# VH-VL binders against Sushi domain-containing protein 2 (SUSD2): the designs that were tried, part 15

Target 1, 195 residues: Sushi domain-containing protein 2 (SUSD2), of Homo sapiens (Human) (q9ugt4r445to639)
Amino acid sequence: RLASAFGDPHFVTFDGTNFTFNGRGEYVLLEAALTDLRVQARAQPGTMSNGTETRGTGLTAVAVQEGNSDVVEVRLANRTGGLEVLLNQEVLSFTEQSWMDLKGMFLSVAAGDRVSIMLASGAGLEVSVQGPFLSVSVLLPEKFLTHTHGLLGTLNNDPTDDFTLHSGRVLPPGTSPQELFLFGANWTVHNASSL
Key: E = the ipSAE of ESMFold2; O = the ipSAE of OpenDDE; V2 = 0.75 times the mean of E and O plus 0.25 times the DockQ between their complexes.

## First folded at step 10 (VH-VL; framework fv_miptenalimab)

Design f03 (from e04 with heavy chain G35D; at its last look DockQ between E and O 0.75; V2 from the best seeds 0.64)
Fold by OpenDDE, look of step 11:
Structure f03 (fold): chain C 195 residues (1-195), chain A 124 residues (1-124), chain B 107 residues (1-107)
Amino acid sequence: as target 1 above (195 residues)
Amino acid sequence: QVTLVESGGGVVQPGRSLRLSCAFSGFSLSTAGVDVGWIRQAPGKGLEWVAHIYWDDDKRYNPALKSRFTISRDNSKNTLYLQMNSLRAEDTAVYFCARDRGYYDSRGWAFDIWGQGTTVTVSS
Amino acid sequence: DIQMTQSPSFLSASVGDRVSITCKASQGISSYVAWYQQKPGKAPKLLIYDASTLQSGVPDRFSGSGSGTDFTLTISSLQPEDFATYYCQQLHSYPLTFGQGTKLEIK
């Protein structure tokens, strides 16, 4: 099942719910206790090629870890328009090869603007540059059914519970933009939990 | 009813300072997602964006004015401010405060509520 | 900076006329455009946001269209109260910028 975040930023949950959340900070896109999968993203104002700053925010970094795997962060490169990939906070170089076997995951980089991450669980991520921001797609196998939470929702084929707060409270599908903002803010990553 | 009321305008000499105020009624500046800003209009001229302040106190400025102007807010007084230093003749304008309607959905950005403006005249 | 080139600067029309004002952005700005109406001695009034969404309380004779770089404000049938100055604004990137304005006068 596929979920995505792109633009400034627009979210499509695993169950197909659409919403926009324009927060600034680090947020939980996905947590799954099944494999201790964690996907976090940083949202910031974008920088255009001419140096101007966008009014809205978008994803500028995505970090992923599963269990005791390595931590991989994909972020926008400063002023280059490309991607940087960090392994356990160290910048990786892909000058010699475009793929890398890591602890608990496999990385591949294409054309300097697309990173694919395959996790041991079968979960997958694709991070790509789109304008001044990142687009992220998360693909989960069926075994993750009912085992996810975060901004990308609960994967259970029920879109009515996709706005589930950290507390477990479920907001209705007709939630206002203001309430959706609070929903997004509710999934802020605190410093101690930041990948 | 949401209202914005500017004050603090007047006649000042070049090089002087002036602080404008904008009192908000009908909503709270402390509300998450409420962004506000200043826009000015010189006599007989068009609109010029001056500064913007986010609900989390982050600020953006017109690059031409950044070194002299400071935007701030006092949530306890539900008031927006514009500190103007080293005023010049070209700063003569009506200064409007305005609320941005659409922070939450990123597609609704626009100033939907305006004050009536306060006049600043810089002359020797 | 993103420049908003508004045209025409002056427009003369009669009550009942259909009129259009255009605004061209110096670069692609998606739909992050607002239109305002301003009468002498008054603050601007929001008419359209997100390029084509009518602000609540604004008559439906006003409409906005466009995306990317070319935007248009249309008044389908001018009313006496519509003679004013109109401004477009881009809210895509900082610094926020306005068009130079269009003064709509009675012919």
Scores: ipSAE 0.734, ipTM 0.880, lowest interface PAE 0.6, mean pLDDT 94
Fold by ESMFold2, look of step 11:
Structure f03 (fold): chain C 195 residues (1-195), chain A 124 residues (1-124), chain B 107 residues (1-107)
Amino acid sequence: as target 1 above (195 residues)
Amino acid sequence: QVTLVESGGGVVQPGRSLRLSCAFSGFSLSTAGVDVGWIRQAPGKGLEWVAHIYWDDDKRYNPALKSRFTISRDNSKNTLYLQMNSLRAEDTAVYFCARDRGYYDSRGWAFDIWGQGTTVTVSS
Amino acid sequence: DIQMTQSPSFLSASVGDRVSITCKASQGISSYVAWYQQKPGKAPKLLIYDASTLQSGVPDRFSGSGSGTDFTLTISSLQPEDFATYYCQQLHSYPLTFGQGTKLEIK
């Protein structure tokens, strides 16, 4: 199953629901208790090549941990363009090799602008550069069915519950624009739960 | 019904200060995803964006004005403010407060509700 | 700053005419464009947002098109109440800039 977040930022959930949420801050893309998988993203305004700030936000970083795995963050590189990878909050170098076998995950880098992460559960992330922002794709094997929450929705082949709040409450079909914004904001990462 | 009413305009000498107010009714300034701001129009001229304030109190300014103008709000009074210091003749304009559609509609940034404006005249 | 160059600055037309007003951005702004109508002594009124989406309560003779850098407001079958000044605005990047305006006059 594939879910993605890209652009300013546009989300496609695992069950195919599309929405836009111009968040500012850190958000839960995915939580899955089955494997203790946590994926978080940072959304912020972009900077154009001429230095002007965009009004729209997009993803500029993503972090992942599964169980007791290492914590990997992929973010836009401030100095060189492309992506920067952090292992447990320390920057990694890929000048000698384009891959690493880490605790609980396998990580590979292509051309400095695409990062792939394979987790022990079989879950995978692809992160790439898209304009002033990054693009994130998450692939989940079938065992995650009924086990996901967050901005990428509930994977259960039923898009009507993709807007499930942190509390477990489901927003009804025909969600208003204001309620959809509240759904996005409801998945804010607070410092205590931050990766 | 949503309405915006500006006040605090008048005639002042250069170098003086004014504070403009905008009273909001029919919606709350504390509403998540709602941004509000100020736009001005000099006599016979076009529209110029002055500043806006995000729902989380973050602020953005026209670079030409940011050294002298401060946007703020008081959510308990449902009121938006523009503090205008060191006024110059070129600040003479009608000042509108306006609501940005912001996060209300899928990506629909635009100023959808405007006040009738308050006139500021800076003359010696 | 993103400059919004609006054309024409003045336009004369008759009731019933089809009219187009263009707005060109100095760099790509996706679809983050709004169009406003302003009558003398009044506040602007929103017509179009997101380049092509009609604001609620605006007659469907108004339409918007374009993406990237080139945007158009079209008014079919002009009505007497449509004679006004029209502004485009980009909302993609700060500062949020307007075009200089197009005054639509009765011929």
Scores: ipSAE 0.468, ipTM 0.773, lowest interface PAE 1.6, mean pLDDT 85
ESMFold2, look of step 10: ipSAE 0.466; ipTM 0.772
ESMFold2 (binder alone), look of step 10: mean pLDDT 90; pTM 0.937
OpenDDE, look of step 10: ipSAE 0.729; ipTM 0.877
ESMFold2 (binder alone), look of step 11: mean pLDDT 90; pTM 0.937

Design f04 (from e04 with heavy chain R101E; at its last look DockQ between E and O 0.65; V2 from the best seeds 0.00; counts 0 for: pae E 3.4 > 2)
Fold by OpenDDE, look of step 10:
Structure f04 (fold): chain C 195 residues (1-195), chain A 124 residues (1-124), chain B 107 residues (1-107)
Amino acid sequence: as target 1 above (195 residues)
Amino acid sequence: QVTLVESGGGVVQPGRSLRLSCAFSGFSLSTAGVGVGWIRQAPGKGLEWVAHIYWDDDKRYNPALKSRFTISRDNSKNTLYLQMNSLRAEDTAVYFCARDEGYYDSRGWAFDIWGQGTTVTVSS
Amino acid sequence: DIQMTQSPSFLSASVGDRVSITCKASQGISSYVAWYQQKPGKAPKLLIYDASTLQSGVPDRFSGSGSGTDFTLTISSLQPEDFATYYCQQLHSYPLTFGQGTKLEIK
């Protein structure tokens, strides 16, 4: 099942719910206790090619870890440039090799603007540069059914519970923009949990 | 029920300073997603954005005015401020404060509620 | 900076007329455009946001359209209270900028 986040920023949950959330900071896109999968993203104002700062935010970094796997972070090298990849907080160079077999994951870089990450569980991520921001797609195998939470929702073929707070409280479909913003903010990553 | 009321305007000589206030009610600038800004309008002219402040104290300025103007807030008083230094004749305008809830509605970053404005006249 | 070129600067019309005001952005700004109405001695009033969304309480004779660089505010049938000055605004990038305004006068 596919979920994605793109633009400034638009979210499509695993169950197909669409919403926007213009928070600034780091947020939980996905957590799954099944494999201790964690996907986090950083949202910041964008910079246009002419140097103008956007009012809206977009994703500027994505980090992923599953269990005891390596930690991979993909971020914008600069607001108008390509991608930078970090492995356990160290910048990687892909000048010699465009792929890496890491602990618990496989990493590949294409054309300098797209990063693919395959995890041991079968989960996958695709991070690419689109305009001044990143887009991220997360693909989960069926075994993750009912085992996900975060901004990308609960994968269970029920879009009515996609706005589930950290507490487990479910906001109804069609919730107000204000409540939706609070939903997004509710999934803020705390410093201690930042990948 | 949301209201904004500007004050502090007056007549001042060039080079002097002036601080404007905007008292608001019906909302809090500590609420996530809320922003309040200053917009000015010279006599018989159009609207010019001056500065903006958000709930997290993030600030944005018109580049032409950033060196002389400072936006700030006091949440305990529900008041927005605009400190204007080194005032010039071209700063003569009605100064409005206005609210936006653009972070709540990602497409609705517009100023939905305005004060009535306070007049600043810079003349020798 | 993003420039908003508003047209026309002045417009004369009669009650019942259909009128349109246009705004052209110097670069693509998606739908991040608002329209305001201002009457003499008063603060601006929000009419349209997100280029085409009618602000609550605004009569539905007002409508907005456009995306990218070209935007239009339309009043389907002018009422006496609609004679005022109108401004477009881009909300895409800092600094926030307004069009120069359109004064709508009675013919």
Scores: ipSAE 0.736, ipTM 0.887, lowest interface PAE 0.7, mean pLDDT 94
Fold by ESMFold2, look of step 10:
Structure f04 (fold): chain C 195 residues (1-195), chain A 124 residues (1-124), chain B 107 residues (1-107)
Amino acid sequence: as target 1 above (195 residues)
Amino acid sequence: QVTLVESGGGVVQPGRSLRLSCAFSGFSLSTAGVGVGWIRQAPGKGLEWVAHIYWDDDKRYNPALKSRFTISRDNSKNTLYLQMNSLRAEDTAVYFCARDEGYYDSRGWAFDIWGQGTTVTVSS
Amino acid sequence: DIQMTQSPSFLSASVGDRVSITCKASQGISSYVAWYQQKPGKAPKLLIYDASTLQSGVPDRFSGSGSGTDFTLTISSLQPEDFATYYCQQLHSYPLTFGQGTKLEIK
């Protein structure tokens, strides 16, 4: 099943809920205890090609780890256009080949500035550039049904519980600023949990 | 009923300072996502965004003005301030205070409620 | 900075006319445009936000359209109280810039 985050940042959850949350900081996109899968993203204001700063925020980095796998971060390159991939905080090069077989995951760089990550569980991420921000897609196999939390929602074929907090409390679906703030802030990444 | 009332305008010589106030009621700047800002309009001219501040103290300034102007607030008094230093003749304008509640939700971005303005005249 | 260019700068029309005011952004700004009406000696009043959403209490003869770089405010049947200056504003990127204004006079 597919969930995504892109633009300013616009989220489409695994069960199809759409929302926008212009947060700043690091956020949990997805946690799944089934495989100890963690996907985190950094959101910040963007800089357009002409140097202007956007009022809206968007994703500028995404990091993933599953179980005891390597930690991979994909981020916007700050000196060249496109994407930069870090393995355990060390920059990877794809000049000799467009893929790498890592601990617990497989990476590839496809045509254009697209990075694909396949995890041992069968979960996958695809990251690409969109203007001053990243576009992120997350694909989960069916075994993750009922096992996801975070900004990308709960995968259980019920979009009405996609706004589920860390405590397990479910907010009603809505567009009020207070509900979006509570949901977004609840999924912030603190220093100790940061990938 | 939401209201914003500006004060502190007056006539001042170039190089001097003024502090503008905006007293607001019917909403709180402590509420998550709430913002207030300053927009000015020189006589016979258009609108120019000056600065705004949000509930979490996030502040943004017009780059042409940020070296001389400082936005601040006092939540206990429900008041927004604009400190204007090193004033120039070109700063002569009506200064409006306005609310922006759309911080987290881009579908609602706008200055939806405005005060009546206070007039600043910088003249030798 | 994103420049907002309004056209026309001045417009004269009769009661009952359909009028349109355009605003062109120097860069793509999605739908993050607001339109304001300002009468002499008064503060601006919000008409339209998010390019096309009508503010509550604003008559439905006002409408907005556009996305990207080209935006239009339309008054479908001009009324005597619509004499004013109209401004667009982009809220996509800092600084939050306004168009130069369009002065609408009723004949």
Scores: ipSAE 0.297, ipTM 0.711, lowest interface PAE 3.4, mean pLDDT 85
ESMFold2 (binder alone), look of step 10: mean pLDDT 91; pTM 0.941

## First folded at step 11 (VH-VL; framework fv_miptenalimab)

Design g01 (from f03 with light chain G28S S93T; at its last look DockQ between E and O 0.79; V2 from the best seeds 0.63)
Fold by OpenDDE, look of step 11:
Structure g01 (fold): chain C 195 residues (1-195), chain A 124 residues (1-124), chain B 107 residues (1-107)
Amino acid sequence: as target 1 above (195 residues)
Amino acid sequence: QVTLVESGGGVVQPGRSLRLSCAFSGFSLSTAGVDVGWIRQAPGKGLEWVAHIYWDDDKRYNPALKSRFTISRDNSKNTLYLQMNSLRAEDTAVYFCARDRGYYDSRGWAFDIWGQGTTVTVSS
Amino acid sequence: DIQMTQSPSFLSASVGDRVSITCKASQSISSYVAWYQQKPGKAPKLLIYDASTLQSGVPDRFSGSGSGTDFTLTISSLQPEDFATYYCQQLHTYPLTFGQGTKLEIK
């Protein structure tokens, strides 16, 4: 099942719910206790090629870890329009090869603007540059059914519970933009939990 | 009913400072997602964006004015301010404060509520 | 900076006329465009946001269209109260910028 985030940013949950959240900070896209999968993203104003700043925010970094796997962060390179990949806080070089076997995951980089991550669980991520922001797609196998939460929702084929707070409270479909903003803010990553 | 009321305008000499105020009623500046800003209009001219302040106190400025103007807010007084220093003749304008209608939906950005403006005249 | 080139600067029309004002952005700004109406001695009034969404309370004779770089404000049938100055604004990139304005006068 596929979920995605792109643009300013626009979210499509695993169950197909659409919403926008223009927060600034770090947020939980996905957590799954099944494999201790964690996907976090940083949302910031974008920087255009001419150096100007966008009015809206978008994803500028994505970090992923599953269990005791390595931590991989994909972020926009400063004003280069490309990507940087960090392994456990260290910048990786893909000069010699475009793929890498890591602890608990496989990483591949294409054309400097697309990163694919395949996790041991079968979960997959694709991070690509789109304009001044990142686009993120998360693909989960069926075994994750009912085991996810975060901004990308609960994977259970029920879109009515996709706006679930970390407390477990579910906001109804048709929630106002203001309340959706609070929903997004509810999934802020605190410093101690930041990948 | 949401209303914005500017004050603090007047006649000043070049090089002087002036602080404008904008009192908000009908909503709270402390509300998450509420962005506000200043826009000015010189006599007989068009609209010029001056500064913007986000609900989290982050600020953006017109690059031409950044060194002299400071935008701020006092949530306890539900008031927006514009500190203007080293005023010049070209700063003569009606200054409007305005609310951005839709910060959080990313597609609703626009100034939907405006004050009636306060006039600033810089002349020797 | 993103430049908003608004045209025409002046427009004369009669009550009942259909009129259009255009705004061209110097680069693509998606749909982050707003249109305002301003009458003498008054603050601007929001008409359209997100390029084509009518602000609540605004008559439906006003409409906006466009995406990317070319945007249009249309008044389907001019009413006496519609004679004013109109401005487009881009809210895509800082600094926020306005068009030069279009003064709509009675013919």
Scores: ipSAE 0.750, ipTM 0.882, lowest interface PAE 0.6, mean pLDDT 94
Fold by ESMFold2, look of step 11:
Structure g01 (fold): chain C 195 residues (1-195), chain A 124 residues (1-124), chain B 107 residues (1-107)
Amino acid sequence: as target 1 above (195 residues)
Amino acid sequence: QVTLVESGGGVVQPGRSLRLSCAFSGFSLSTAGVDVGWIRQAPGKGLEWVAHIYWDDDKRYNPALKSRFTISRDNSKNTLYLQMNSLRAEDTAVYFCARDRGYYDSRGWAFDIWGQGTTVTVSS
Amino acid sequence: DIQMTQSPSFLSASVGDRVSITCKASQSISSYVAWYQQKPGKAPKLLIYDASTLQSGVPDRFSGSGSGTDFTLTISSLQPEDFATYYCQQLHTYPLTFGQGTKLEIK
């Protein structure tokens, strides 16, 4: 199953629901208790090459950990070009090789603008540059059915419950723009749970 | 129906200050995801974006004005403000408040509801 | 600042004509362009957002097109009420600049 976040920022949930959430801050994209999988993202206004600020926000960093794996963060290295990868909050170098076998995950870098992460569960992330922002894709094996929550939705073949709040309350289909924004804000990461 | 009513305009001397108000009816400034702002128009001239304030109180300014102008809101009064200091003759304009379509889809941003404007004249 | 250059500054046309007004951005702004109509003594009225999407309640003789740097507002068959000043605005990058305006007058 595939879910993605890209652009300003546009989300496609695991069950195919599309929405846009113009947030600023750190958010839960995905949590799955089955494997203790956690994916978090940072959303910020973009910076153009000449230093001016875009009005739209988008993802500028994403972090992942599964169980007791290493923590990997992928972020934009500057206002143009390139990705930077952090392992447990320290920058990694791919000068000598384009891949790393880490604790609980396998990481590879293509052409400095695409990072792939494969987790022990079979879950995978692909992160690439898209304009002033990141594009993030998450692929989950079938065993994650009924086990996900966060901005990328509840994977259960039913898109009507993709807007599930932290409390477990489900927002109805046709939710107003204001309520969709509140859904996004509900999944804010606090310091104690930050990767 | 959403309506916006500006007030606080008038004739002032250069170097003085004015505070403009914009009262919202039919819509709450507390609504998450909504942005509001100010646009001005000098006599016989085009439109110039002044500033806007995000739903979470974050703010953006026209760089030419940011040292002298401050946008703010008071949710209990459902009112948007523009504090204008050190006024100059070139600040003479009709000042409009406006609501941005904003919300969750940033590609839909545009000022969809406008007030009728309040006139500021800066002259000796 | 992103400059939005409108052309022409003045346009004279007859009822029933098809007219177009262009805006050129000094940098790429994707599709984040709005078009407004303003009549004398009135506030602007939103016509088009996201370059080509018609605002609710706006007649479908208005249309918008373009992406990147070149944008066009088209009125397919002018009506008497369409004689006004038209502005484009970019919403992509701060400050949120307007074009200088195009005054559309009856010939």
Scores: ipSAE 0.413, ipTM 0.728, lowest interface PAE 1.9, mean pLDDT 84
ESMFold2 (binder alone), look of step 11: mean pLDDT 90; pTM 0.936

Design g02 (from f03 with heavy chain A32S V34M; at its last look DockQ between E and O 0.74; V2 from the best seeds 0.60)
Fold by OpenDDE, look of step 11:
Structure g02 (fold): chain C 195 residues (1-195), chain A 124 residues (1-124), chain B 107 residues (1-107)
Amino acid sequence: as target 1 above (195 residues)
Amino acid sequence: QVTLVESGGGVVQPGRSLRLSCAFSGFSLSTSGMDVGWIRQAPGKGLEWVAHIYWDDDKRYNPALKSRFTISRDNSKNTLYLQMNSLRAEDTAVYFCARDRGYYDSRGWAFDIWGQGTTVTVSS
Amino acid sequence: DIQMTQSPSFLSASVGDRVSITCKASQGISSYVAWYQQKPGKAPKLLIYDASTLQSGVPDRFSGSGSGTDFTLTISSLQPEDFATYYCQQLHSYPLTFGQGTKLEIK
């Protein structure tokens, strides 16, 4: 099942719910206790090629870890329009090789603007550059059914519970934009939990 | 009813400082997502964006004014401020505070609520 | 900076007329455009946001269109209270910028 975040930023949950959340900070896109999968993203104003700053925010970094796997962060390179990939907070170079076997995951980089991550569980991520922001797609195998939470929702084929707070409280599908902002804010990553 | 009321305007000499205030009523500046800003209008001229302050206290400035103007907010007083230093004749204008309707409606950024404005006159 | 070139600067029309004001952005700004109405001695009033969304309480004779670089404010049938100055604004990137304004006067 596929979920995605793109633009400034628009979210499509695993169950197909659409919403926009223009938070500024780090947020939990996905957590799954099944494999201790964690996907976090940083939302910031964008920097245009001419150096101007966008009014809207978008994803500028994505970090992923599963269990005791390596931590991979994909972020926008500073004003280069490309991507930087960090392994356990160290910048990786792909000058000699476009793919890498890591602890608990496989990483591949294409053309400097697309990164694919395959996790041991079968989960997959694709991070790509689109304009001044990142687009993120998360693909989960069926075994993750009912085992996800975060901004990308609960994967259970029920879109009515996609706005679930970390407390377990479910906001209705007709939740107001202001309440959706609070929903997004509810999934802020605290410093101690930041990948 | 949401209202914005500017104050602090007046006549000042070049080089002097002035602090404008904008009192908010009907809503709290501490509300998440509540972004506000200053816009000015010289006599007989168009609108010019001055500064913006986000709900998280992050700030943006007109590059031409950044070195002299400071935007700030006091949530406990539900008041927005604009500190203006080293004032020049070209700073003469009506200064409006305004609320940004915010990110809530996807791309619905716009100033939807304005104060009546306060007049600043810089002259020798 | 993103420039908003507004046209015309002055427009004369009669009650009942259909009028259009245009803003051209110096670069693509999607739909991040707002339109304001201002009367003498008053603060601007928001009419349209996100290029085409009518602000609550604004008469539906006002409409906005456009995306990318070309934007238009249209008043389908001018009313006496519509004679004022109109401004477009881009909210895509900092610094935020306005068009130079269009003064709509009675013919």
Scores: ipSAE 0.616, ipTM 0.842, lowest interface PAE 0.8, mean pLDDT 93
Fold by ESMFold2, look of step 11:
Structure g02 (fold): chain C 195 residues (1-195), chain A 124 residues (1-124), chain B 107 residues (1-107)
Amino acid sequence: as target 1 above (195 residues)
Amino acid sequence: QVTLVESGGGVVQPGRSLRLSCAFSGFSLSTSGMDVGWIRQAPGKGLEWVAHIYWDDDKRYNPALKSRFTISRDNSKNTLYLQMNSLRAEDTAVYFCARDRGYYDSRGWAFDIWGQGTTVTVSS
Amino acid sequence: DIQMTQSPSFLSASVGDRVSITCKASQGISSYVAWYQQKPGKAPKLLIYDASTLQSGVPDRFSGSGSGTDFTLTISSLQPEDFATYYCQQLHSYPLTFGQGTKLEIK
């Protein structure tokens, strides 16, 4: 099942729900207790080519860890316009090879603007550059059914519960823009939980 | 019904300071995801955005005014403020407070509720 | 800064006319444009947001169009209460700039 986050930032959940959440800070995209999978993203205002700050935000970094795996972060490179990959908070080089077999995951880089991550569980991420921001796709195998939470929703073939808060409370269908913000902000990563 | 009422305007000499207030009724300034701000209009002129403040207290300013003007709020009084220092003749205007409808929904951004304004005149 | 150039600055028209006011952004701003109506001595009133979406309670003779850099407000059949000054505003990037205004007067 595929979920994605891209643009302003626009989210498509695993069950197909679409929404926009212009958050500022770090957020939980996905948690799955089954494999202790955690995916977090950073959203920030963009800077246009002329230096102007956008009012809207988008994703500028994504980080992933599963169980006791290494921690991988993919982020926009400050001056090159491409992607930068960090392994356990230290920058990696792909000058001599385009892939790495890491603890609990396999990492592949294409053309400096696309990073693919395959986790031991069979979960996968693809990160690419989209304008001033990142585009992130997450693919989960079937065993994750009923086990996901976060901004990418609950994977249970029922989109009506995709807006589930950290407490377990479900926002009703037809959620107002104010309540969509509450859902997004509810999944804020606090300092102690940051990858 | 949401209403916004500005106060604190008046006649003041150049170089002095003035603090404007905007009282909110029917809506809480502490509402998550909300931003509110100030817009001004000099006599016979168009609208000029001054500043706004986000629900998390982050702030943005018109760069021409940033060195002299400070936006703030007091959630316990449900009141938005604009502190204006080192006032100049060109600061003479009607000052409006306004609420953005968007709640961090970028497709809904626009100032949908306005106060009636308070007049500031800077004259020697 | 993104400049919003509004045209015309002044427009004279009769009741029943179809009128259009344009606003051009100095850079691409997607659809993050609002239109406001202001009558003398009053605060602005929101008409349109997201370039083309009518604010609740606004008559359907008002419409907005455009994306990117070129935006248009249209009044399909002018009514006596529509004689006012109209402003566009971009909400894409800081500072959140307004057009200079278009005064619509009775001919």
Scores: ipSAE 0.479, ipTM 0.769, lowest interface PAE 1.3, mean pLDDT 84
ESMFold2 (binder alone), look of step 11: mean pLDDT 89; pTM 0.934

